# VHH binders against Homocysteine S-methyltransferase 2 (SAM4), part 19

Target 1, 325 residues: Homocysteine S-methyltransferase 2 (SAM4), of Saccharomyces cerevisiae (q08985)
Amino acid sequence: MARLPLKQFLADNPKKVLVLDGGQGTELENRGIKVANPVWSTIPFISESFWSDESSANRKIVKEMFNDFLNAGAEILMTTTYQTSYKSVSENTPIRTLSEYNNLLNRIVDFSRNCIGEDKYLIGCIGPWGAHICREFTGDYGAEPENIDFYQYFKPQLENFNKNDKLDLIGFETIPNIHELKAILSWDESILSRPFYIGLSVHEHGVLRDGTTMEEIAQVIKDLGDKINPNFSFLGINCVSFNQSPDILESLHQALPNMALLAYPNSGEVYDTEKKIWLPNSDKLNSWDTVVKQYISSGARIIGGCCRTSPKDIQEISAAVKKYT

## First folded at step 6 (VHH)

Design u3 (framework vhh_7mjh_2)
Fold by ESMFold2-Fast, scan of step 6:
Structure u3 (fold): chain B 325 residues (1-325), chain A 125 residues (1-125)
Amino acid sequence: as target 1 above (325 residues)
Amino acid sequence: EVQLVESGGGLVQPGGSLRLSCAASGFTFSDYYMSWVRQAPGKGLEWIGRIYYSGSTSYNPSLKSLVTISRDNSKNTLYLQMNSLRAEDTATYYCARDRGYYDSSGYFPEYFDYWGQGTTVTVSS
């Protein structure tokens, strides 16, 4: 293996903080790919011409996105599979069988690995059940969230990623509801056989989207104790308010002081509803330098960007990580 | 050039039904998700539901049994069918072009790049 197993590498290098890539969906949109589709950023991979035609414009765009994040300083990167559940793919694309679905995921992972090379870490990205119903930023899973069969929803993607040696880490992103968090934490090594992390979707005031507090989340983890899958490697926050994120991560650190953390917030841009455009945040008090410094002091081991973060943002994160480690 | 024009609002008795329309122009309608959002007097924005370009839908669970969203791509028109209307359904109803962009704030305008002017629905006897 050209790279050490991720957990061993971080144990051998206790001061190392890995730089994660930026927001792939919004970056592909900025590059001209129409991601307004239930499978989101996965849409360019659905077309067979992406795979068969070396002159495919979408293929070049995706490859250039990965290369630009690598050049910016990214050391760990995600597969483009946030809204790529079997349910989303089979209901919204020509792919209708589990065999076809597994072939798609295997090809996406192979493509991502080929783009980043053998020296970089690769995350198999999995969005929440809430992303399928457009609730990952509200946490509203309906009146009976305890009746949702999260395992059956995740199972096809999980079984595929568990078998794929090109992946170093599985990332559950933007988890907004306590019942989904509890479900993931309940899965043993037969279900989650690779190192994994959980990124939480939280309000600006620092609670999970469904209203669950960091203290309640910490209590769930403490109550499970040694029953938790030993592959649970990081807990963190993603696609959260830029300005509020350092205080939120610190709250998580205070509640779980021995947990390895990660953070990748949104860019801090604000939407102008009258002009209908995204604008730089003129009230932004924090810089990447300040935010990254605070994340590191709270115990973050992986730092990157989420929605509307570009290679320029990752370059600034990389510079700050180098400065404070 | 992008325009969204809602129609079909008005006064409805409790228990009645109403169908709102949204006429889209200035863009390739079939390439976009579309959403309905409402705002009751003195309250915040409440997302009703989204329709994908394929016709698949996703709804606010609190409203799912009361509403149906549909689209006609040949007419560049979005629809909201409402049944069993209650006084608390009194609101200004907006159609919005849905970018599918997700933001950590949970604020609905972050997801939409163009809004209609709104059409008012009043439910009273």
Scores: ipSAE 0.012, ipTM 0.363, lowest interface PAE 8.6, mean pLDDT 86

Design u4 (framework vhh_7mjh_2)
Fold by ESMFold2-Fast, scan of step 6:
Structure u4 (fold): chain B 325 residues (1-325), chain A 125 residues (1-125)
Amino acid sequence: as target 1 above (325 residues)
Amino acid sequence: EVQLVESGGGLVQPGGSLRLSCAASGFTFSSYWMSWVRQAPGKGLEWIGRIYTSGSTSYNPSLKSLVTISRDNSKNTLYLQMNSLRAEDTATYYCARGGYSYGYEDMWSGYFDYWGQGTTVTVSS
């Protein structure tokens, strides 16, 4: 392989900050793919024509999206698998068996690796149970969240990604509830055998969506101590407010000063529900230069964009990373 | 063209019940999650619940004892049954296609790609 193992590369290069790709779902939507579907950005991969027809329009669009993020400066990129739990796929597509599901995930990972080449890092992207129930921005998992069987929900996707040597990192995104966070952190090396990170879904005043503070999250991590999976490599925030994100990441850094962090916020654009379009955020207080500088100061090792972030946004992030590292 | 047309709104006394309907056309209705969303006068959007392609449902926990969502794929129709209505339930009720993650803080409206025009429910006196 042309790339070093991710943890070794970052240990050997302690000042290095990796540039992550932008928002794949919203970028595919911008390119004309209708992602308004329970499997979200995975929808183009469900059609057999994506795999069998070399002239597939969707195949060309997805490949061009990866190429545009690479040209913008992305060094680590995600598989297109945010809403791709076995439950979501088996209930909402023609795929009905675990074997068919594993084949779909393997093909998506292979496609992503082929697009980015052997020099770039690849994240197996996993969305939260909260995204399946539309609660990743409230963290409201009902009266008895501790009784939710998170392991069974994640298990098919986890077992697939654990076995796939083309993945360098597993990314749990937009985790909004402390009981889901505790579940992930409780899984040992037999369940999570690859380096992984957890991206938190956070309010602008710096607490988890369910109201859990950064200090409470830090205490959970400290209480686990030496029992924590040694593959837990980064903690961070994603799909969070652009303007508030630097202060939020800094609050996490203050609570856990020795934790490697990551951040990839939304673009700051606002959705007009009457016109059904995205508008520029006229109240945007910060530039990517300012935000990235503050992320690096707070200990971020991976920086990118989430929803509505384009190759142009990634180009600006890449420039800022080079300037401040 | 995709169309969602709500009906069944009107005046209801406190403690009453209403059943709203949403007629869908222009797409394969059976292949999509469908949701109900409401907006009280001068307030933001509030998600009520979702029905999956399988017929399983997921509700806003604060509303789940008061509402039932169902669908009839043979008629391309979505339903919302509401019981024990309160003055605070006065709102415009929308059916919407979707109800899955869009990845945005405060932008849960981004979960939905098509909305109906809405039907008004007034709970008074």
Scores: ipSAE 0.011, ipTM 0.366, lowest interface PAE 9.5, mean pLDDT 86

Design u5 (framework vhh_8fcz_2)
Fold by ESMFold2-Fast, scan of step 6:
Structure u5 (fold): chain B 325 residues (1-325), chain A 120 residues (1-120)
Amino acid sequence: as target 1 above (325 residues)
Amino acid sequence: QVQLVESGGGLVQPGGSLRLSCAASGFTFSDYWMNWVRQPPGKGLEWVSGISWSGGSTTYADSVEGRFTIIRDNDKKMVYLQMTSLKTEDTAVYYCAKDSLYEGYRSEYEGQGTQVTVSS
């Protein structure tokens, strides 16, 4: 009837790989929603008409996106909350109070759960502090990144998601800086009471955006050891180069052979600034079939797509997962 | 073709003021957040300020809050950065950038920038 707790399900089914959804922000943009703003893919949820009018165009588009990912084979899906920190929302929308903010997050989670049903897993998606300042792809957190109060930034969204039993997993995405990674890993069960994962933002040559190597990241995790929150369930890479991602995930697997991993790369498309369209990358060396096979060999338990991945990409990922598991 | 053309930089004394301008073309200007980012000599890009598509929301880096004001004019397709109480650490090339998480602050959207030098 009800779905099993995610960690129990994966422990009971050691060969199971869950198919994650695709890039929600870029998919909503392709469907006509203007997401180019600091709250990004959360923008359609800010309007009260989204909630009060079942005939809202934006409401239909978001429902269609979830349904298309489900039909493609997605088994675990994200809330549309990548750029939905309290700071981002209160600075960039009419929402000004913690109460209004909690109401927004609760409504988004309820909407996502209603779209996917009770048998699918739901991730509460959280973007990095770097996404708020548009540095998730550079990792440049300034001269004293160790002094950034990451906890205060994440606290309102994290406290909300911790209380919401419709969420199965909290996903920290595109973490580009070692000090942010260390901060998240330092939070105990009172702060992170749900299973969670950390998705790393990495350069094409396989280091974290700030220059930290996979071996250095592994050493931080090994050094923390049993001090790490036992809810830390997966480590992985997301919004990463399609072509380089299998080798990067393998380097992480070699450094942390007992860690459950996840991967969801970009589609490999390149933006044409003259035509203002995304084009297939002629240098795309691999198929989803090949990449997924390599991810599974490296210990990936959740596989999906990031920027510019569509329901068609998820269908190909789903077919490959079924073939190799 | 997306183009952003920055202007208004120059040499000023500490405590002085400058107004930077950004002329946008090649995209639907009123649909995008616009940002100012800067690059001090020998350092990486530093985000400075952002303004919503309508101008109804603004945000600032802690280092400039209370001193800088971002403004947009959608009819003229312009973004401005009014800088007051300038400090030597504000010395940088300033770039105008449209807000896109998958594109980031790329040089093709930032233009050539405008140099601000705060020195006696």
Scores: ipSAE 0.000, ipTM 0.197, lowest interface PAE 12.8, mean pLDDT 83

Design u6 (framework vhh_7xy4_2)
Fold by ESMFold2-Fast, scan of step 6:
Structure u6 (fold): chain B 325 residues (1-325), chain A 122 residues (1-122)
Amino acid sequence: as target 1 above (325 residues)
Amino acid sequence: QLQLVESGGGLVQPGGSLRLSCAASGFTFSDYYMAWVRQPHGKGLEYIATISSSGGYTYYSDSVKGRFTISRDNAKNTLYLQMNSLKPEDTAMYYCAKEGYRVYWSSDFDYKGQGTQVTVSS
């Protein structure tokens, strides 16, 4: 059965928390796809064999990833388009025209919708300008970040996603810099005509990667007031430290108590920089059960996982959401 | 073949000062955040300070705020840590670390050099 419009569904069900999928890029890497490329997790879609050969190994891997997240309990899932700006695609792939770019995005959205079916919500995923330069975890946009034309950078992907009725929500992920946040919040309904959210890239100490505090972010939002695009539906944190994330989300809730929030942290695995491997987090007090309970108490409406989160993680998130809602 | 080479450690009295250096090669130094982390003997890794790729932003752990200053010289591909008012609890192996990609903030740094030992003792 067809899904209700996302805003209506959540308004009709004020206690409902949607379970988001896990980390697509890291999951595809774990399944054998080489994602070490400027277009990241979009790389399997660049090969024409993905589209022309239904027995393509990469096609099967991507489809199985979506199916495994669905089986784990995911209710809202992302297109595989984090580093898929026109600039990234045209500089790093054979695609050189807006027409070819629009065809690529349309095919990726169609593929994602076909994998998840009509009952699930679909997010058009957009990474920050910082992802193009590998600075989404630093927020360092150089000496004059106010001079970056963020609108021109985002425009081709935004225009494509605005027109695509298969998308329910646009997600701006890992925004690490206040000037980029201000730019997105300044865009009116003619630029952002679908519900959207902004996921912040934050330090373990709970400030934006560029050093901007949650209170400063809240003040920007409050100062804009009625000038903010009414399609701005959620604010949250993503690809953030697992252990610190509940306190960070709560700080955002305290600063903006009426804002609907979302959170999808990294897995809690600790990277061993000498051995170049991920190690399990042994802290059982910061289980998904505990973290999800705290997210819900802070007003989260969408909860999922980011880097290194697997279908097993989503299964645990789904169980916790059902337990606490 | 990226490399990080730490130097400047040594034995110092409580209240003394040391300046650590990290010489970077094999990557575009000016494109990456850099960090200092330390590891006391037999204990886990502790984050100390981070500096942005431009040098315009710095971040410190609460244990060293006001005592340590991180800086960089992009023309020389060198990271520095000025350590003042040293305490016995600052005794550790100090490592220079380069920014990692798609990793937690505390674990965003994916390469450490051989380290330089700092011992604060009377």
Scores: ipSAE 0.000, ipTM 0.168, lowest interface PAE 14.6, mean pLDDT 84

Design u7 (framework vhh_7xy4_2)
Fold by ESMFold2-Fast, scan of step 6:
Structure u7 (fold): chain B 325 residues (1-325), chain A 121 residues (1-121)
Amino acid sequence: as target 1 above (325 residues)
Amino acid sequence: QLQLVESGGGLVQPGGSLRLSCAASGFTFSEYYMAWVRQPHGKGLEYIATIYSSGGSTYYSDSVKGRFTISRDNAKNTLYLQMNSLKPEDTAMYYCARVTYDWRGETFDYKGQGTQVTVSS
């Protein structure tokens, strides 16, 4: 098509850093979509009117969000599928069958591709097992996390995304637990046939949400060695503290110097749970210019924003990427 | 509809004790972190304690650490707060809250009608 395969493009352009979109869920919420639902930002796609009525308000809002990120400089964008596991969808929407579920995912991917065009890269976004119980920021997978059948949980979404040629990359986001990380890294090419990345959910102290250190993560990767799926393309951090993120990414680079990295942190805003409002982070010491420069120095190949990052944030990220590449 | 029903409040003298209960229904109680929060008359909401879904980990605000104990009974869908060494500044409406952790951080939803605790001499 109009774009080269992602891994080939980045190999041919070793200094290129791709600009990722911002936080879709929070941006849609800012635009008036009620995302307070177990399927999160996927909620507007559940309504049949989104698909049948081209004058649908929600359809217009989602399309304008994609267009605003493109205009800001985004070169690689995500499907709106963070909380779209078969389990979450079948338990919280009218969709009850795998056939209906596959149709939903295919329609979302088609919509995303149509919004961004053929020259941009598209990530099939997959949230962690913990997201369906709101534990991706604690890493608490219960008393026996080693017994969780991660493969069966991810299987319906993985099989769908593996078959969809409109996707360039599969992104596992906000992975907060070592047993889930090990499971994903253990899957062979028959399970993960597309390039993929793993975005880690990490504490401000620079460890995985469950307490696993960067050294322990690096050791898992080194121990697997040649057994790791060759489609494992990037490792990184997402939805992480803005201020701490450059040092955390550098720690990952030091532990795995040959690994291509990515980063897309939160905006740095703090939610006031009492007043139910977002407040500026008084401790936000860095600019996007400074943070992006440090990410590039640490080997980041994809840089974007997560929660509360807007098209304006992406414009600043894009400007910094152009300045330092 | 998600429901949380608090009980066990009342009037107590400084240094006294009370045990609050919260009966939860309409959701899978055992899968959620639960919290107690309080609101003194005419003031904002103040965090008191959180308990993990399994009951294995607990966290307390500095103002109540060592005096209050949070616990849960997942078989009965019930949350408890044992309050010892009560002080006048503990006077507040106490709310049971379901805790969610998302990109906003820790959020408290589906809190009930509350139970009033008054500590006075």
Scores: ipSAE 0.000, ipTM 0.262, lowest interface PAE 10.6, mean pLDDT 86

Design u8 (framework vhh_lunsekimig_d3)
Fold by ESMFold2-Fast, scan of step 6:
Structure u8 (fold): chain B 325 residues (1-325), chain A 118 residues (1-118)
Amino acid sequence: as target 1 above (325 residues)
Amino acid sequence: EVQLVESGGGVVQPGGSLRLSCAASGFTFSDYYLYWYRQAAGIERELIASIYSGGYTNYVDSVKGRFTISRDNSENTMYLQMNSLRAEDTGLYYCARWGDEYSTYDYWGQGTLVTVSS
């Protein structure tokens, strides 16, 4: 293995900020892959022709996406597994058994590792319960969210990723509800045996999608103290407002000054709901340079992009990281 | 412009049957996964049935064996055949095309009301 273990590398290099890839789902959509389905960006991997036919158009598109993010400066990249829970896969594809599911995840991880090589870090990407129920941007988990069995939902994907030595980090993305956050933080080393992070889905006003404040989240973490899984390595924000994200990350830093942070916001493009199109960023910040500078000042150790972020966005992030570190 | 138009809802007695239709236009129907969702007052919207572009179908446990989802790609129409209806099946039924991470439901119909009453 050409790379040092991620936690050791970051401890040995306290000034280093790793550049994360961009929004894979939206990038694949921009490249012509139809991702409008419950397994979302995982859809090209469901077809056996992706695996058996080296000339597969979808296979070429996914390889080119990884290669373009690498060329842009990405140093840590994700598996294409955001909406790839056993429940979502078994309910919405021909895959019906745990054995078939494990084979799918192993193949996707192998494919991602082969695309990025041994020098780069690889995140096993896991979306929230909210993504399955269409609530990851509202955080509305119903009247009794404390009764949701989050562990059983995540278990098949977690057990697979825990065993896969090609993964350096497990990433829980767009967590929009405090009860789901509490559930993940309650899992011990037997359940979550690899370094992991939690990316929060936050409203533009700096609260979790369900209305929980950053101070309340910090209090949950402080209350758990030594009971928290020692593999919990980063906390951050992802798929959040471009403009508001630096202030939100700073509020998290102030609430948890010893916590390693990460951030990967949306591109800042504005969706026109009447015209059903994306409009260019017209906000007051105007560039990744200003946003990345502020993230680094707040102690971010991993910075990348989420929705609508392209290789060009990652190139700008990479340049800003290099400039300010 | 993408349009989804539901029809076939109505009032029915317990044990009865209804067939819902969803007429789609403005997109390549055969390329998309399509879904039926149900919402009752005070209850979360729930996925009832889905159909893959290749015809694979899936159902929530409470309707399995009673409801059948199907599609006619030549007519750009999706159906939900509902048999052995129960009072708890009462609600607004929505035809939907799955959204991306910016919109959990990219496009929705207006909904069609199903009332199961004695």
Scores: ipSAE 0.000, ipTM 0.238, lowest interface PAE 14.0, mean pLDDT 84

Design u9 (framework vhh_nb_b201)
Fold by ESMFold2-Fast, scan of step 6:
Structure u9 (fold): chain B 325 residues (1-325), chain A 121 residues (1-121)
Amino acid sequence: as target 1 above (325 residues)
Amino acid sequence: QVQLQESGGGLVQAGGSLRLSCAASGFTFDEYAMGWYRQAPGKEREFVATIYSGGYTYYADSVKGRFTISRDNAKNTVYLQMNSLKPEDTAVYYCAAKIYTWYSGSEYDYWGQGTQVTVSS
């Protein structure tokens, strides 16, 4: 491999902070791809013309997105697989078998690796069960969330990603409910054999979407202790308020001072639901400079962007990371 | 002024069918995901079905294979075709609308007043 294993690289370079890519779903939407469906940003890969036709418009758009994030300074990037569970794919696309599903995931990972090259890190992106039911921002998993079989939901995607040596890290994004978090933390090395992280979906007030406090989350992790899968490599926050995110990450750092953290917030833009427009971040352009400096001080090892973060945002994050590391 | 108006509810025998309609006004209908929720007596509101702006559909396991959600963007209307109805489907059915984006959140932006469906054994 041209790159060192991720955990070895970060251990050998204790001050290194990796720059993550931006919000793929919103970036593809801005580039003209209609992503409003249960497989979200995976939709362009469902068409066989994406794979068979070198002149495919969608193929060019996805390739250009990866290239623009790389040119901006991204060093670790995600597969476009946020809502790509077997359940979502088999119910909402022509793909109906596990064999076809595995071929889709393998092709997406191959495509992502080919776009970024061998010297960059690749995250196998996995969205929460809550994203499948459109509740990743409420955390409302119903009356009996403890009865949800999270393992069976995640199993086909996990088994595929565990076998794929082109992936360096598995990323569970926007986890909004404590029972789902507990399920993931309970899985042993046979289920999660690659380094992985958990990105939390947190309210503007700094609690998990379901109302669970950062202290309660820290207590769950502390109670598990040495029983936690040794591949659990980072805990963090994603798709969170830009302005409030540094204080939220610092709360995690204070509660779990030995835990490696990550953060990739929304762009700071606010959607006006009445006017149907994005309102710009009213802070000056050096807002990423301030936020990134604070993230690094809180122990962040991976920093990037989520919703509405563009290559320009990643360029500013990259510049701030270089300045403070 | 946003309005969601449900219709088509009523009394039906087990094994029968009903078609619910929801007429929407006051927003750009074709950009929104449209959903159906229901609330049975003494129970919390539960998800039934969603149709996204791109036409993709998602169903609760309890209704999959029996209910079909569809939309007519020219008429600003979403439908729920309910077949093989069971007494357990008895509930007030609510139409809901949301723009499906990460930035708008997962909460529905607009809700109708509801329409009663009663399935007798």
Scores: ipSAE 0.000, ipTM 0.250, lowest interface PAE 11.3, mean pLDDT 86

